# Miniprotein binders against q6w4x9r395to579: the designs that were tried, part 205

Target 1, 185 residues: q6w4x9r395to579
Amino acid sequence: GHCSLEGGSFVTTFDARPYRFHGTCTYILLQSPQLPEDGALMAVYDKSGVSHSETSLVAVVYLSRQDKIVISQDEVVTNNGEAKWLPYKTRNITVFRQTSTHLQMATSFGLELVVQLRPIFQAYVTVGPQFRGQTRGLCGNFNGDTTDDFTTSMGIAEGTASLFVDSWRAGNCPAALERETDPCS
Short names: E, the ipSAE of ESMFold2; O, the ipSAE of OpenDDE; V2, 0.75 times the mean of E and O plus 0.25 times the DockQ between their complexes.

## First folded at step 16 (miniprotein)

Design qx16 (at its last look DockQ between E and O 0.60; V2 from the best seeds 0.67)
Fold by ESMFold2, look of step 16:
Structure qx16 (fold): chain B 185 residues (1-185), chain A 90 residues (1-90)
Amino acid sequence: as target 1 above (185 residues)
Amino acid sequence: SELEEIAKTILEAVKDLVEAVKENDYKAILKAMERLFEAAIEAYEAGFYEVARAVTEVIKAIFEGDEEKIKEAVKELVEEMREAMRRAKE
């Protein structure tokens, strides 16, 4: 299964459903019982500076009981707050520089993350077939049916990306300010 | 037709993205990416269910700077769009 985070705030789910949102928060990208130690993949979005309504990916976080690996747009990789020199390896996770502009996080549990650092910050998530039907979050549920990929954290299928994305916010986010009219959304 | 206009927009945005990346023009890159992916969303709503994945492969190839990979990815994107347009006319 493949999920991509591209451009500003464009997402394509494991079931190939594309959507856009305008969020400035940390979101749960992927949860699954297939991830060890209660693992989850999260995405951090912030205003991009191109317009007041446009947002872009600024970090990807892998969080479990053992690790909090942060890959950020400043090109620094940390685990549990400590900066790491690449290649960085734990028992089941390896983070390494794939090219001058791309980093890769490979795991023994079927998750792969490729992060494009430049010229814009983008991320590509790949999961093995054991994840089918066992994922939740912004990347959808990986069940071969795009009509329920917008399933909220409460288990309700929504017809709009906005309600779906908002339900997957992690932690407290600042109160939303007045939304500006945007010709494209 | 609407489907032909969407396909035209996607291919124009691909060309613009290639040029913007070659020029290292950050604002042009973001603009081309937005046009490209918004058209991919429109394609999905019009029945082009495989287009977003094909668009992603083109984008990856462009940012890698691999001319042969770009050609291959664009060929696959065009084939997906032509097949979908053919089915839509039936």
Scores: ipSAE 0.663, ipTM 0.863, lowest interface PAE 1.2, mean pLDDT 84
Fold by OpenDDE base, look of step 16:
Structure qx16 (fold): chain B 185 residues (1-185), chain A 90 residues (1-90)
Amino acid sequence: as target 1 above (185 residues)
Amino acid sequence: SELEEIAKTILEAVKDLVEAVKENDYKAILKAMERLFEAAIEAYEAGFYEVARAVTEVIKAIFEGDEEKIKEAVKELVEEMREAMRRAKE
């Protein structure tokens, strides 16, 4: 399964459902029992302009009982708040520079993350087949049915991205906004 | 038709995005991405799921900077669009 966070405010779920939102919070991208030690992948969004529609991804965070890894445009920070030189290795996670503009987080448990630093901060999440039907968060449920990707943290199916996204907030933040798209335009 | 309009928008946006990325023009990239994703979302909402997926692959290829991958992804996108159009006429 592949989930993408691109263009600052666009998401494509594991089931290939595209959507957009504008929020300035930390959101759960991926939760799964397949992630060890209660692991979760999160995305941090912030305002990038003056309008509410000018938001962008600014960091990706992997958090478990054992590890906290924050990948931002400028640095990789661990759970103790220290910026680390790459490659950074834990028992089952390695963060390294893939290219001049890309970082990669490789794991031993079927999660791969590629982060593009320039020109736009973007993230690409890949999970193994063992994750099928066992994922939650902004990346969806990876069950092959795109129509139920907007399932909230409470298990409620939403028709719009904004309420869906808001349900996966990891902090106390304002509600996300969604620009309406005219299906006839 | 709706699909034809979506397809046109997608292809134009892809072209613009490729150029914007080559020029490292941040604003142009964002504009192209917005147009492209809006079209992809519209395609999805219209039931053209494979088209939307193919757009995602094109975007990924563009930002990877692999010319061959871009060509292949665009080829796939065009094929998905054509297939969708054929199905829509049946």
Scores: ipSAE 0.723, ipTM 0.871, lowest interface PAE 0.6, mean pLDDT 93
ESMFold2 (binder alone), look of step 16: mean pLDDT 78; pTM 0.709

Design qx2 (at its last look DockQ between E and O 0.52; V2 from the best seeds 0.00; counts 0 for: SAP 74.359 > 70)
Fold by ESMFold2, look of step 16:
Order: sequence, then C-alpha cells, then structure tokens
Structure qx2 (fold): chain B 185 residues (1-185), chain A 90 residues (1-90)
Amino acid sequence: as target 1 above (185 residues)
Amino acid sequence: SELEEIAKTILEAVKDLVEAVKENDYEAILEAMERLFEAAIEAYSAGFYEVAEAVTEVIKAIFLGDEEKIKEAVKELVEEMREAMRRAKE
C-alpha cells in the first residue's frame, strides 16, 4: 500500500483516495499493530509562510517506545532529540540518503518511508501486505475501499476531510484557542 | 465534458512541472503541483479513482530526475485517463 504527502497539504491514502486539508498540527499518519513497540508514524504541518493560511509538511516523525526519529525540512535527522549522521541504524530501522535530495527509512517490519527534502518537502509511505485492514490515521484504513478512508480516531466514517483530519491531531494545536474566546481568563 | 477538462488540466500541469523542475523555478513548481492535485481530486469526485495515484507516480519520477520513469509514468497516466473517458461514454 502507498500513501503520499505532497505539494504542501495534499494526501493520497493507501486506498488511493486524494484529499487536501489546511492545518497546523501534528497528526497521526499511520498507526497499526504491525508496528513494533507501539509505533506510530506522524506528520507535522505548519503555515507555509508565503501567504494566506496555507499549510505544508515540515517534518515526519516515527515514534515508538524506543525511538523518536524526526526527519525535518531543515534536513536534520534526530533520534530522541540527538542529531544523527547517516546512515543511521537501530535494530529494526535504517535511515539513509537515497539520493542527493531524498532520504529513506527502511524497516524490518514492512514500513518504508521516503522523504523528499528539496525542492519541496514531501513524503511517501509504503507498507507491506500484512498491513491490509490494520491501519489507522491520515493514510486511511487500507481495506481496498476508497469510500470509507475518512474513518476518524473514534471509528466513525466521515464525509469530509476536515472532520477526519481534525480527529487525528496528536498534539496541542493553535486552532484549539479556548483562551481567545474568553478574553477575561 | 468535465473529465476532458480535468485531463487537459492534468497534462498541462505535468508539462509545466517538468519545465519548472528543469529551470529550478520554485514558485512555478508549487503552482504546477497545486493545479495537478486539485485536478486529481476533481477526477476522484467524478468517479475516476485511479488518477491520483498515477499523478503521484509522475510527480515522484519528475523529482527523482529519472527520464525513463517519467516517460513510463506519463504513459500510464494517459492510459488511465483514456480508459476513464471510454467508460464514461458507455
């Protein structure tokens, strides 16, 4: 299965459902029991800084009990906050430079991530067949049906990308500005 | 027809993206990517579910700079759009 994060905020799911969103948060991209040590793949989006409120991908994060691997648009790879030289290996994961502009994270558990660093920051997620029907997150559920890929973190199939994407927020985000609606607090 | 309009937009945007990458024109790259993916989403809404993945394969090949993969990916994209237009007339 293939999932892509392209052109700022465009996503194509494992079932080939394309969508666009605008958000400035960390989102769960892929969650599955096939990922060891409670692993999850996350995507970080922020304002593009050019104009409007358009957003773009700024980092991809693989988080597990053992590792927090961050690949960011500044082209630095860290694990648990420490910068790493490439190629970088753990027992199950190897991060290496695929080309002058692309990095690859290869794993022993069927997950592959390719990150394009330049000219724009993009990411491509590939999972093996063992993941079929066992994924959750922005990349969809990988069940072969594009019409239900917008399944929320609560298990509800939504008809709009915005509700679906909002349900997969992983961290505190500026859009949840409760204090701005209560100026006297 | 709507699908013919979408196909023209996609092919024009692919041409523009190839040129923008060759010229290292960042703003033109972003503009072409925008048009390309908006058209892919429109194709999906019209019932043509395989166009977005074919578009992704073209984009990947363009940024890797692999001329043979670009040709292969564009051929597949054109074939998928032709098949979609054929089915719409049946």
Scores: ipSAE 0.628, ipTM 0.851, lowest interface PAE 1.4, mean pLDDT 83
Fold by OpenDDE base, look of step 16:
Structure qx2 (fold): chain B 185 residues (1-185), chain A 90 residues (1-90)
Amino acid sequence: as target 1 above (185 residues)
Amino acid sequence: SELEEIAKTILEAVKDLVEAVKENDYEAILEAMERLFEAAIEAYSAGFYEVAEAVTEVIKAIFLGDEEKIKEAVKELVEEMREAMRRAKE
């Protein structure tokens, strides 16, 4: 399964459903029992302009009982707030520079993350087949059905991205906004 | 038709995005991305799920900088679009 966070406000779920939202919070991208130590992948969004529609991904965070890894445009920070030189290795996670503009987080438990640093901060999440049907968060539930990807943290299927996204907030922040699109065009 | 318009938008946006990425033009990238993603969302909403998926694959390939994958993804996108158009005419 592949989930993408692109263009500052665009998301493609594991089931390949594209959607857009504008928020300035930390959101759960991926939560699954397949992640060890209650692990979760999160995305940090912030305001990038003056309007509410000018938001962008600014960091990706992996958090578990054992590890906290924050990948931002300028640095990789651990749970103690220390910036690390790459490659950074833990028991089952390795963060390293893939290219001049891309970082990669490799794991032993079927999660892969590629982060583009420039010119746009973007993230690409890959999970193994063992995650099928066992994921939740902004990346969806990876069950092959795109129509139920907007399932909230409470298990309610939403018709719009905004309420769906809001349900996966990991902190206290304003409600997300969804740009309305004409269904006919 | 709706699909034809979406297809046109997609192809133009892909072209523009590729160029913008080559030039590292941040604003142009964002603009092209917006057009492309909106078209993908529209395609999805219209029931052209495979087209939407193919678009996202193209975007991914572009930003990961894999020329071969870009070619492959674009090819797939074109095929999905053609197939969708064929089905729409039936």
Scores: ipSAE 0.637, ipTM 0.844, lowest interface PAE 0.7, mean pLDDT 92
ESMFold2 (binder alone), look of step 16: mean pLDDT 80; pTM 0.749

Design qx3 (at its last look DockQ between E and O 0.62; V2 from the best seeds 0.00; counts 0 for: SAP 70.731 > 70)
Fold by ESMFold2, look of step 16:
Structure qx3 (fold): chain B 185 residues (1-185), chain A 90 residues (1-90)
Amino acid sequence: as target 1 above (185 residues)
Amino acid sequence: SELEEIAKTILEAVKDLVEAVKENDYEAILEAMERLFEAAIEAYSAGFYEVAEAVTEVIKAIFEGDEEKIKEAVKELVEEMREAMRRAKE
């Protein structure tokens, strides 16, 4: 399954549902029991500087009980806050430079992340078939049905992207609806 | 029709993105990407569910700078849009 974060503010889910949102927060992109040590993939969005209400992807984070790997638009890779030279390996994760503009995080547990650093910051998530029907977050539930990809953290299917996205915030952040409805932007 | 207009918008945005990437023009890249994905969302709302993935493959090829991959990805995108228009006539 493939999930993509492109153009600063656009998401396409594992079931190919595209949507857009704006928000200044860290969001749960992917949670699954297939990820070891309570692992989660998260996406960080911040104001893009274009307008007050526009936001863009600034980092992708893999968090587990053992690791907090951050890949940010400043092209620095950290684990648990310490900058790492590439290639960087743990027991089950390898981060390496795929090309001059792309980094890859490969894992032994069926998750792959490719991050395009330049000219714009984008991310591509791939999961193996063992993840089917077992994912939650902004990338959807990977069940082959796009009508329930907007399922909230409480298990409620929503009809709008903003309610869905707000439910996946990791922290106490401004609601996406407030950001999206600013008339001065 | 509406679907033909959406397809035209997508293809024009792809052309503009190719040029913007060659020129390393950040603002033009963001503008083309926005038009491209807004049209892909519109296509999805009209019942054409695979257009966004085909668009992603074109985008990846463009940023790699691989002309042959761009050609193949655009061909697939065109086929997806043609299939979508055929389904609409049934």
Scores: ipSAE 0.696, ipTM 0.878, lowest interface PAE 1.0, mean pLDDT 84
Fold by OpenDDE base, look of step 16:
Formats: sequence, C-alpha cells, structure tokens
Structure qx3 (fold): chain B 185 residues (1-185), chain A 90 residues (1-90)
Amino acid sequence: as target 1 above (185 residues)
Amino acid sequence: SELEEIAKTILEAVKDLVEAVKENDYEAILEAMERLFEAAIEAYSAGFYEVAEAVTEVIKAIFEGDEEKIKEAVKELVEEMREAMRRAKE
C-alpha cells in the first residue's frame, strides 16, 4: 500500500483515494497493530501563508514506546531532541539520505517512508501486504475499498475529509477545513 | 463530457507541473498541484478511480525527476483515461 502527502495539503490514501484538507495540527497518518511497540506515523501541518487555505506539511513523526523520530525539512530529531547525523540507526529503523533531496526511513517491520525535502516537503508511505485491512489514520484502512477510507478514530465513516481528518488529531488544534470542489468541473 | 473536461484539466496540469518542477518555481508547483489534485478528486468522485490513481503515480514520478518514469506514468494515465472514456460511452 502506498500513501502520499503532497503539495502541502493533499493526501492519497493506501486505497488510492485522493483528498484535500487544511489543518494546522499533528495527525495520525498510520496506526496499526503491525507496528511494533504501539508505533504510529504522524504528520505535522502548519500554516504556510496568511489564509486558512495556506497550510503545508512540515514534519513527519514516527512515535513508539521505543523511538521518536521527527523528520523535518532541516533536521532529523530523536527522542531526546537531538539532531542526528545520517544515517541514523535504531534497533529496527534506519534513516538515511536517499538522494540530495530525499530522505528514507527503512524499517524491519514492513514500513517504508520517503520524505522529499525540496522543492516541496512531501512524504510517501509504503506498507507491506501484512498491513492490509489493519491500518487506520489519514492514510486510510488499506482494505481495497476506497469508499470507507474516511473512517474516523471512532470507527464512523464520514462523508467529508474535514471531519475525518479532525478525528485523527494528535493534539489540541483548530478544526480542519475542506475546500469544496465543483463536481462538474 | 465531464470526463473529457477532467482529462483536459489533468493533462494541462501535468504539463504545467513538469515545467514548474524543472524551474523550481514553488508557486507554480503549488498552483499546478492544486489544479491536478482537484481534477483527480473530481475524477474519483465520478467513479474514475483508476484515473485518480494514475495521476498520483504521475505526480510521484515528476517529483522524482525520472524522465522514463514520468513517461511511463503519463502513458498509463492516458490509457486509464481512454479506458474510462470508452466505458463511459457504453
């Protein structure tokens, strides 16, 4: 399964459902029993302009009982807040520079993350087949049914991205906004 | 038709995105991405799931800067669009 966070405010779920939202919070991207030590992948969004519609991804965070890894445009920070030189290795996670503009987080448990630093900070999440039907968060549930990707943290299917996204907030933040699109355009 | 309009928008946005990325024009990139994703979302909403997926692959290829991957992804996108159009006419 492949989930993408692109263009600052766009998401494509594991089931290839595209959507847009505007929020300035930390959100759960991926939570699964397949992630060891209660691991979760999160996305940090912040305001990038003056309007409410000007938001962008600014960091990706992997958090478990054992590890905290924050990948931002400028640095990789670990549990103790220390910026690390790459490659950074833990027991089952390795963060390294893939290209001049891309970082990669490789794991031994079927999670792969590629982060593009420039010109746009973007993230690409890949999970193995063992994750099928066992994921939740902004990346969806990876069950092959795109129509139920907007399932909230409470297990309720929502019709709009904003309510769906809000349910996966990891902190106290303003409500997300969804830009309406013309279905006939 | 709706799909034809979506297809046109997608192809134009792809073209613009390619150019914007080559020029490292941040604002142009965001603008092209907005148009492209809106079209993809619309395609999805209209039931053209494979088209939306193909758009995602094109975007990824563009930002990777791999010309061959871009060509392949665009080819796939065009094929999915054509197939969708064929089905829509039936």
Scores: ipSAE 0.652, ipTM 0.845, lowest interface PAE 0.7, mean pLDDT 92
ESMFold2 (binder alone), look of step 16: mean pLDDT 80; pTM 0.736

Design qx4 (at its last look DockQ between E and O 0.64; V2 from the best seeds 0.67)
Fold by ESMFold2, look of step 16:
Structure qx4 (fold): chain B 185 residues (1-185), chain A 90 residues (1-90)
Amino acid sequence: as target 1 above (185 residues)
Amino acid sequence: SELEEIAKTILEAVKDLVEAVKENDYEAILEAMERLFEAAIEAYEAGFYEVAEAVTEVIKAIFKGDEEKIKEAVKELVEEMREAMRRAKE
């Protein structure tokens, strides 16, 4: 399955559902029993300062009981707050430079992350078939049906991206925006 | 038709994205990607669920600068949009 974070504010789920959101928080992209040590993949968004995307992706985080790997737009990779030289390896994760503009996190447990650093910070998540029907978060549930990809953290299928995305917030968030890009809600 | 306008928007935005990436023009890149994905969302809401992933493959090829893969990905995107238009008439 493939999930992508592109153009600052656009997401395409594992079941190919595209949507856009704006927010200034950390969000859960992917949780699954297939990820060891209670692993989760998260995305960090912040204000972009550019008119074509109010907020944009600024970092991707892999968090487990053992690791907190951060890949950020400043091109620094950290684990548990400590900067790491690439290639960086743990027992089951390798982070390395794929090209001058792309980094890759490869794992032994069927998760692959490719991060485009420049000219725009973008991310591409790939999971193996063992993840089918076993994912939660902004990347959807990977069950082959796009009608329930907007399932909240409480297990409720929403009709709008906004309610779905807000349910997947993790950690303290900066001040809420007064409105989305739509003048009327 | 509406889907013909969506397809025109997508193809024009792909052309603009290729040029914006060559020029390293950050704002033009974001503008083209906005048009691409807003059109892909509109296609999805019209019942054409495969356009967004085809768009993603074109975008990946463009940012990697692989001319052969760009040609292949654009060909696939055009095929997906033509199939969507054919299904819409039926």
Scores: ipSAE 0.714, ipTM 0.872, lowest interface PAE 0.8, mean pLDDT 84
Fold by OpenDDE base, look of step 16:
Order: C-alpha cells, then sequence, then structure tokens
Structure qx4 (fold): chain B 185 residues (1-185), chain A 90 residues (1-90)
C-alpha cells in the first residue's frame, strides 16, 4: 500500500483515493496493530500563507512507546529533542539520507517512509501486505475499497474530507477545510 | 464530455508539472499540482477511479525524477483515460 502527502495539502490514500484538506494540526496518518509498541505515523500541517487555504505539510512524526522521530524540512529530531546525525538507527528503525533531497525511514516491520525535502516537503508512506485491512488514519484503511476510506476514528464513514480529517486530529486544533470558505458564509 | 474535459486538464497539468519540477519552480509546481489534483479528485468523484489512481502514479513518478517511470506512468494514464472514454460511450 502506498499513501502520499503531496503539494502541501493533498493526500492519496492506500486505496488510491485522492483528496485535499487545509488544516493546521497534527493528524494520525497511520495506526495499525502491525506497528509495534503502539506505533503511529503522524503528519504535522501548518499555515504556509495568509489564507486558510494556504497550508502545508511541515513534518512527519513516528511515535511509539519506544521511539519518537520527527522529520522536518530542516532536521530529524528524536526522543530527547535533539537533532541527530544521519543515519540514525534504533532497534527496528533506520533514518538515512536517500538523496540530496530525500530522507528515508526504513523499518523492520513493514513500514517505509520517504520524505522529500525540496522543492516541496512531501511524504510517501509504504506498508507491506500484512497491513491490508488493518490500517486507520488519513491514509485510509487499505482494504481495496476507496469508497470507505473516509472512515473516522470512531468508525463512521464520512462523505467529506474535512470531517474525516478532523476525526484524526492528534491535538486540539482548528477544524480542517476542504476548500477556502466564503468569508460571507 | 466531462471526462474529456478532465482528461484535457490532467494532461495539461502533467505537462506543466513536469516542466515546473525541471525548473525547480516552487510556485509553478504548486499551481500545477493544484490543477492536477483537482482534476484527479473530479475524476474520482465522477467514478473514474482508475484514472485518478493513474494520476497519482504520474505525480509520484514526476517527483522521483525518473524519466522512464514518468513515461510509463503517463502511458498508463492515457490508457486508463481511453478505456474510461470507451466505457462511457457504451
Amino acid sequence: as target 1 above (185 residues)
Amino acid sequence: SELEEIAKTILEAVKDLVEAVKENDYEAILEAMERLFEAAIEAYEAGFYEVAEAVTEVIKAIFKGDEEKIKEAVKELVEEMREAMRRAKE
């Protein structure tokens, strides 16, 4: 399964459903029992301009009981809050520079992350077949059915991306928008 | 038709995105991505799931910078669009 976070505000789920949203929060991208130690992959979005529709991905975070890895455009930060030299290795995770513009997080448990740093900060998530039907978050449920990808954290299927995305907020943040709203509305 | 318009938009946006990436033009990349993704979403909403998927693969290939993969992905996209058009006429 391949999930992509591209162009600042666009997402393609594991089931290849494309959608957009504008939010300034941390969201759960991927949760799965296949991730060890209650692991989860998260995405941090922030404002990139003046309007509400100007948002962008600014960091990707892997968080488990054992590890916290934050990949941003400028640095890789781990549990202790310090920037690390690459390659960074834990028991099951390795973060290294793939190219001049790409970082990769490789794992022993079937999760791969490629982060493009420039010209646009983008993320590409790959999971193994063992994850099929066992994922949740913004990347969807990886069950081959695109129509149910907007399943909320509460297990409710939503018709719009905004409500879907909001359900996967990792903190107290403003509501996400699918499009720029009319200021008169 | 709706699909024809979507297809036109997609192909133009792909072309623009390729050029924008080559030029490392941030604003142009974002603009092209906006148009391309909106078209992909529209394609999806119209029931052309395979077209939307193919667009995603093209985008991925473009940012990886592999010319051969880009060509392959575009070829697949065109084929999916043609197939969709064929089905729509039936």
Scores: ipSAE 0.643, ipTM 0.846, lowest interface PAE 0.7, mean pLDDT 92
ESMFold2 (binder alone), look of step 16: mean pLDDT 76; pTM 0.680

Design qx5 (at its last look DockQ between E and O 0.69; V2 from the best seeds 0.70)
Fold by ESMFold2, look of step 16:
Structure qx5 (fold): chain B 185 residues (1-185), chain A 90 residues (1-90)
Amino acid sequence: as target 1 above (185 residues)
Amino acid sequence: SELEEIAKTILEAVKDLVEAVKENDEEAILEAMERLFEAAIEAYSAGFYEVAEAVTEVIKAIFLGDEEKIKEAVKELVEEMREAMRRAKE
């Protein structure tokens, strides 16, 4: 399955549903029992100053009980707060420079992340077939049905991206930020 | 008519995105991507799921692929748009 985070705040789910949101928070991109040690992939969005978008992706975070790996827009890769030279390797995870503009995080558990650093910061998530029907988050549920990909953290299928995205906030976002996914506010 | 407007927007924006990426022009890239993604979302909302998917595959190919992969993705997009227009007339 493939999930893409592109442009300002555009997402394509594992079931190929495209959507847009506006927000300045950390969001759960992918959770699954297939990720070891309660692992989750998260996406950090912030205001970018780019004229065609209010917010843009600025970092991707892999977090489990054993690991915290942050890949940021300024090309810094950290593990538990320590900046790392590439390639960086743990038992199950390798982070390396794929090309002059792309980094890759490869894992032994079926998750692959490719991050485009330039000209704009974008991320591409690939999961193996064992993840089918077992994912949650902004990348959807990977069940082959694009119409229920907007399933919230409470398990409710929503018709709008705003309610769906709001339910997957993971960071400390001030109360006013809870309404930033609604452009009419 | 609705599908024809979506198809026109898509084809123009694909051309613009390819050029913007070749020029490494961040503002032009984001402008073209906004038009493409909004068109993909419109196509999805109108029930043309295969067109929407084909658009997102073209975008991905432009950033992750090479010229051959881009050509393949664009060819598939054109085929899906023609198929969608054919189905809309029947």
Scores: ipSAE 0.751, ipTM 0.892, lowest interface PAE 1.0, mean pLDDT 84
Fold by OpenDDE base, look of step 16:
Parts: sequence; C-alpha cells; structure tokens
Structure qx5 (fold): chain B 185 residues (1-185), chain A 90 residues (1-90)
Amino acid sequence: as target 1 above (185 residues)
Amino acid sequence: SELEEIAKTILEAVKDLVEAVKENDEEAILEAMERLFEAAIEAYSAGFYEVAEAVTEVIKAIFLGDEEKIKEAVKELVEEMREAMRRAKE
C-alpha cells in the first residue's frame, strides 16, 4: 500500500483515494497493530500563509514506546536529541539520505517512508501486504475499498474529508477545512 | 463531456507540473498540483477511480524523480483515460 502527502494539503490513501484538507494540527497518519511498540506515524501540518487555506505539511513523526523520530524540512530529531548526521539507526528503524532532496526511513516491520525535503516538503508511505485491512488514520484502511477510507477513529464512515481528518487529530487543534470541489467543473 | 474536460485538465496540469518541478518553482508546483489534484478528486467523484489513481501515480513518479516510472505512469494514465472514455460512450 502506498499513501502520499503532497502539495502541502493533498493526501492519497493506501486505496488510492485522493482528497484535500486544510488543518494546522498533528494527525495520525498511520496506526496499525502491525507496528511494534504501539507505533504510529503522524503528520504535522501548519499554516503556510495568511489564509486558512494555506496550510502545509511541515513534519512527519514516527512515535512508539521505544522511539520518537521527527523528520522536518531542516532536521531529523529523535527522542535522544537531534541527529547530527545520517544514517540514524535504531533497533529496527534506519533513517538515511536517499538523495540530495530525499530522506528515507526504512524499518524491519514493513513500513517505509520517503520524505522529499525540497522544494516541497512531501511524504510517501509504503506498507507491506501484512498491513492490509489493518491500518487506520489519514492514509485510510488499506482494504481495497476506497469508499470507506474516510472512516473515523470511532469507526464511523464520513462523507467529507474534514470530519474524517478531524477525528484523527493527535492534539487540541482547530477544525480542519475542506475545499469544495465542483464535480461538474 | 465531463470526462473529456477532466482529461484535458489533467494532461495540461501534468505538463505544467513537470515543467515546474524541473525549474524548482515552488509556486508553479503548488499551482499545478492544485489543478491536478482537483481534477483527480473530480475524476474520483465521478466514478473514474482508475483515472484518479493513475494521476496520483504520475505525481509520485514526478517527485521521486524516476524518469522511467514517470513514463510508465503517464502511459498508464493515458490508457486509463482512454478506457474510461470508451466506457462512458457505451
């Protein structure tokens, strides 16, 4: 399964459903029993402009009972402090520079993350087949059915991205906004 | 038709995105992305799921900088669009 966070405010779920939202919070991107140590991948969004519609991804965070890894545009920070050089390696996670503009987080448990640093901060999440039907968060449920991707943290299927996204907030933040699209445009 | 309009928008936006990425023009990238994603979302909403998926694959390929994958993804996108148009005419 592949999930993408692109263009500052766009998401493509594991089931290839595209959607847009505007929020300034930390959201659960991926949660699964397949992630060890109660691990979760989170996305941090912040205001990037003056209007409420100007939001962008500013960091990706992997958090478990054992590790905290924050990948932002300028740095990689861990629970043990800022990583001064790459590669950074834990028991089952390695963060390294893939290219001049891309970082990669590789794991031993079927999660891969590629982060583009410049010119746009973007993230690409890949999970193994063992995650099928067992994922939660903004990346969806990876069950091959795009129509139920907007399932909230409470297990309710929502019709709009904003309510779906809000349910996956990891903190107390303003409500997410959804830009209306004209299906007849 | 709706699909034809979506297709036109997609192709133009892809072209613009490729150029914007080559130039590292952040503003142009974001603009092209907005147009492209809106078209993808519209395609999805209209039931053209495969088209929407193909668009997202093109975007990913572009930003990951894999020339071969870009070519493949664009090819697939065009094919999915053609197929969708064929079905829409039936």
Scores: ipSAE 0.654, ipTM 0.848, lowest interface PAE 0.7, mean pLDDT 92
ESMFold2 (binder alone), look of step 16: mean pLDDT 80; pTM 0.741

Design qx6 (at its last look DockQ between E and O 0.61; V2 from the best seeds 0.62)
Fold by OpenDDE base, look of step 16:
Structure qx6 (fold): chain B 185 residues (1-185), chain A 90 residues (1-90)
Amino acid sequence: as target 1 above (185 residues)
Amino acid sequence: SELEEIAKTILEAVKDLVEAVKENDYEAILEAMERLFEAAIEAYSKGFYEVAEAVTEVIKAIFQGDEEKIKEAVKELVEEMREAMRRAKE
């Protein structure tokens, strides 16, 4: 399964459903029992302009009982808030520079993360087949059905991205906005 | 048709995005991405799921900077669009 966070405010779920939202919060991208130690992947969005519609991904966070890894445009920060030199290795996670503009987080448990630093901060999440039907968050449920990807944290299917996204907030923040698309465009 | 218009928009946006990435033009990248994703979302909303998926693959390829992958992804995108058009006529 492949989930993408691109262009600052665009998401493509594991089931290939594209959507857009504008929020300035931390959101759960991926939760799964397949992630060890109650692991979760999260995305941090912030305001990138003057309008509410100008939001952008600014960091990706992997959080478990054992590890906290924050990948931002400028640094990789771990549990104790220290910036680390790459490659950074834990028991089952390795963060390293893939290219001049890309970082990669490799794991032993079927999660891969590629982060593009420039020119746009973007993230690409890959999970193994063992994750099928066992994921939740902004990346969807990876069950092959795109129509139910907007399932909230409470298990309710939403028709719009905003309410779906809001349900996966990891903290207190303003409600997400969804930009309406012209159906005739 | 709506699909034809979407297809045109997608292909134009892909072209623009490729150029924008080559030039490392942040604003142009964002603009092209917006047009591309809006078209993909519209395609999705119309039931053209495979087209939307193919767009995603093109975007990935573009940002990876692999020309061969881009060509392959675009080829697949075109094929999905053609297939969708064929189905729509049936």
Scores: ipSAE 0.664, ipTM 0.851, lowest interface PAE 0.7, mean pLDDT 92
Fold by ESMFold2, look of step 16:
Structure qx6 (fold): chain B 185 residues (1-185), chain A 90 residues (1-90)
Amino acid sequence: as target 1 above (185 residues)
Amino acid sequence: SELEEIAKTILEAVKDLVEAVKENDYEAILEAMERLFEAAIEAYSKGFYEVAEAVTEVIKAIFQGDEEKIKEAVKELVEEMREAMRRAKE
């Protein structure tokens, strides 16, 4: 399955459902029992300086009991707050520079993350078939049915991306909106 | 038809994205991405569910800068849109 985070705040789920949101928070992209040590993949969005999008991706975080790997827009990779030279390897995870503009996080548990650093910060999540029907978060539930990809953290299927995205916040952040404006300039 | 206009918008946005990436023009890149994904979301809303994934493959190829991968990904996107238009006529 493939999930993509592209452009300002565009997402395409594991079931190929595209959507857009605007928000300035950390969101849960992917939770699954297939991820060891209560692992989760999260995305950090912040305000952009571009008129075509109100928010954009600024970091991707893999969090488990053992690791907090952050790949940020500033091209810095940290684990548990410590900057790491690439290639960086733990028991189950390898982070390496794929090209001058792309980083890859490969794992032994069927998760792969490719992060495009330039010219814009984007991320591509790939999971193996063992994840089918066993995911939740912004990347959807990977069950082959796009009608319930907007299932909230409480298990409620929503008809709008904004309510769905808001439910996956990992923190006390402003609620996601389908469109966001700044009336103060 | 609306689907033909959506397909035209997608292909024009792909062309603009290729040019913007070659020029390393950040604002033009985001503008082309905006048009591309808004059209893909519209196609999805009209029952053409695989267009967004095909669009993502084109985008990945464009940012990799590999002309052969771009050609192949665009070919596959065109095939998906043609299939969608065939299905709409049935």
Scores: ipSAE 0.592, ipTM 0.813, lowest interface PAE 1.4, mean pLDDT 84
ESMFold2 (binder alone), look of step 16: mean pLDDT 79; pTM 0.716

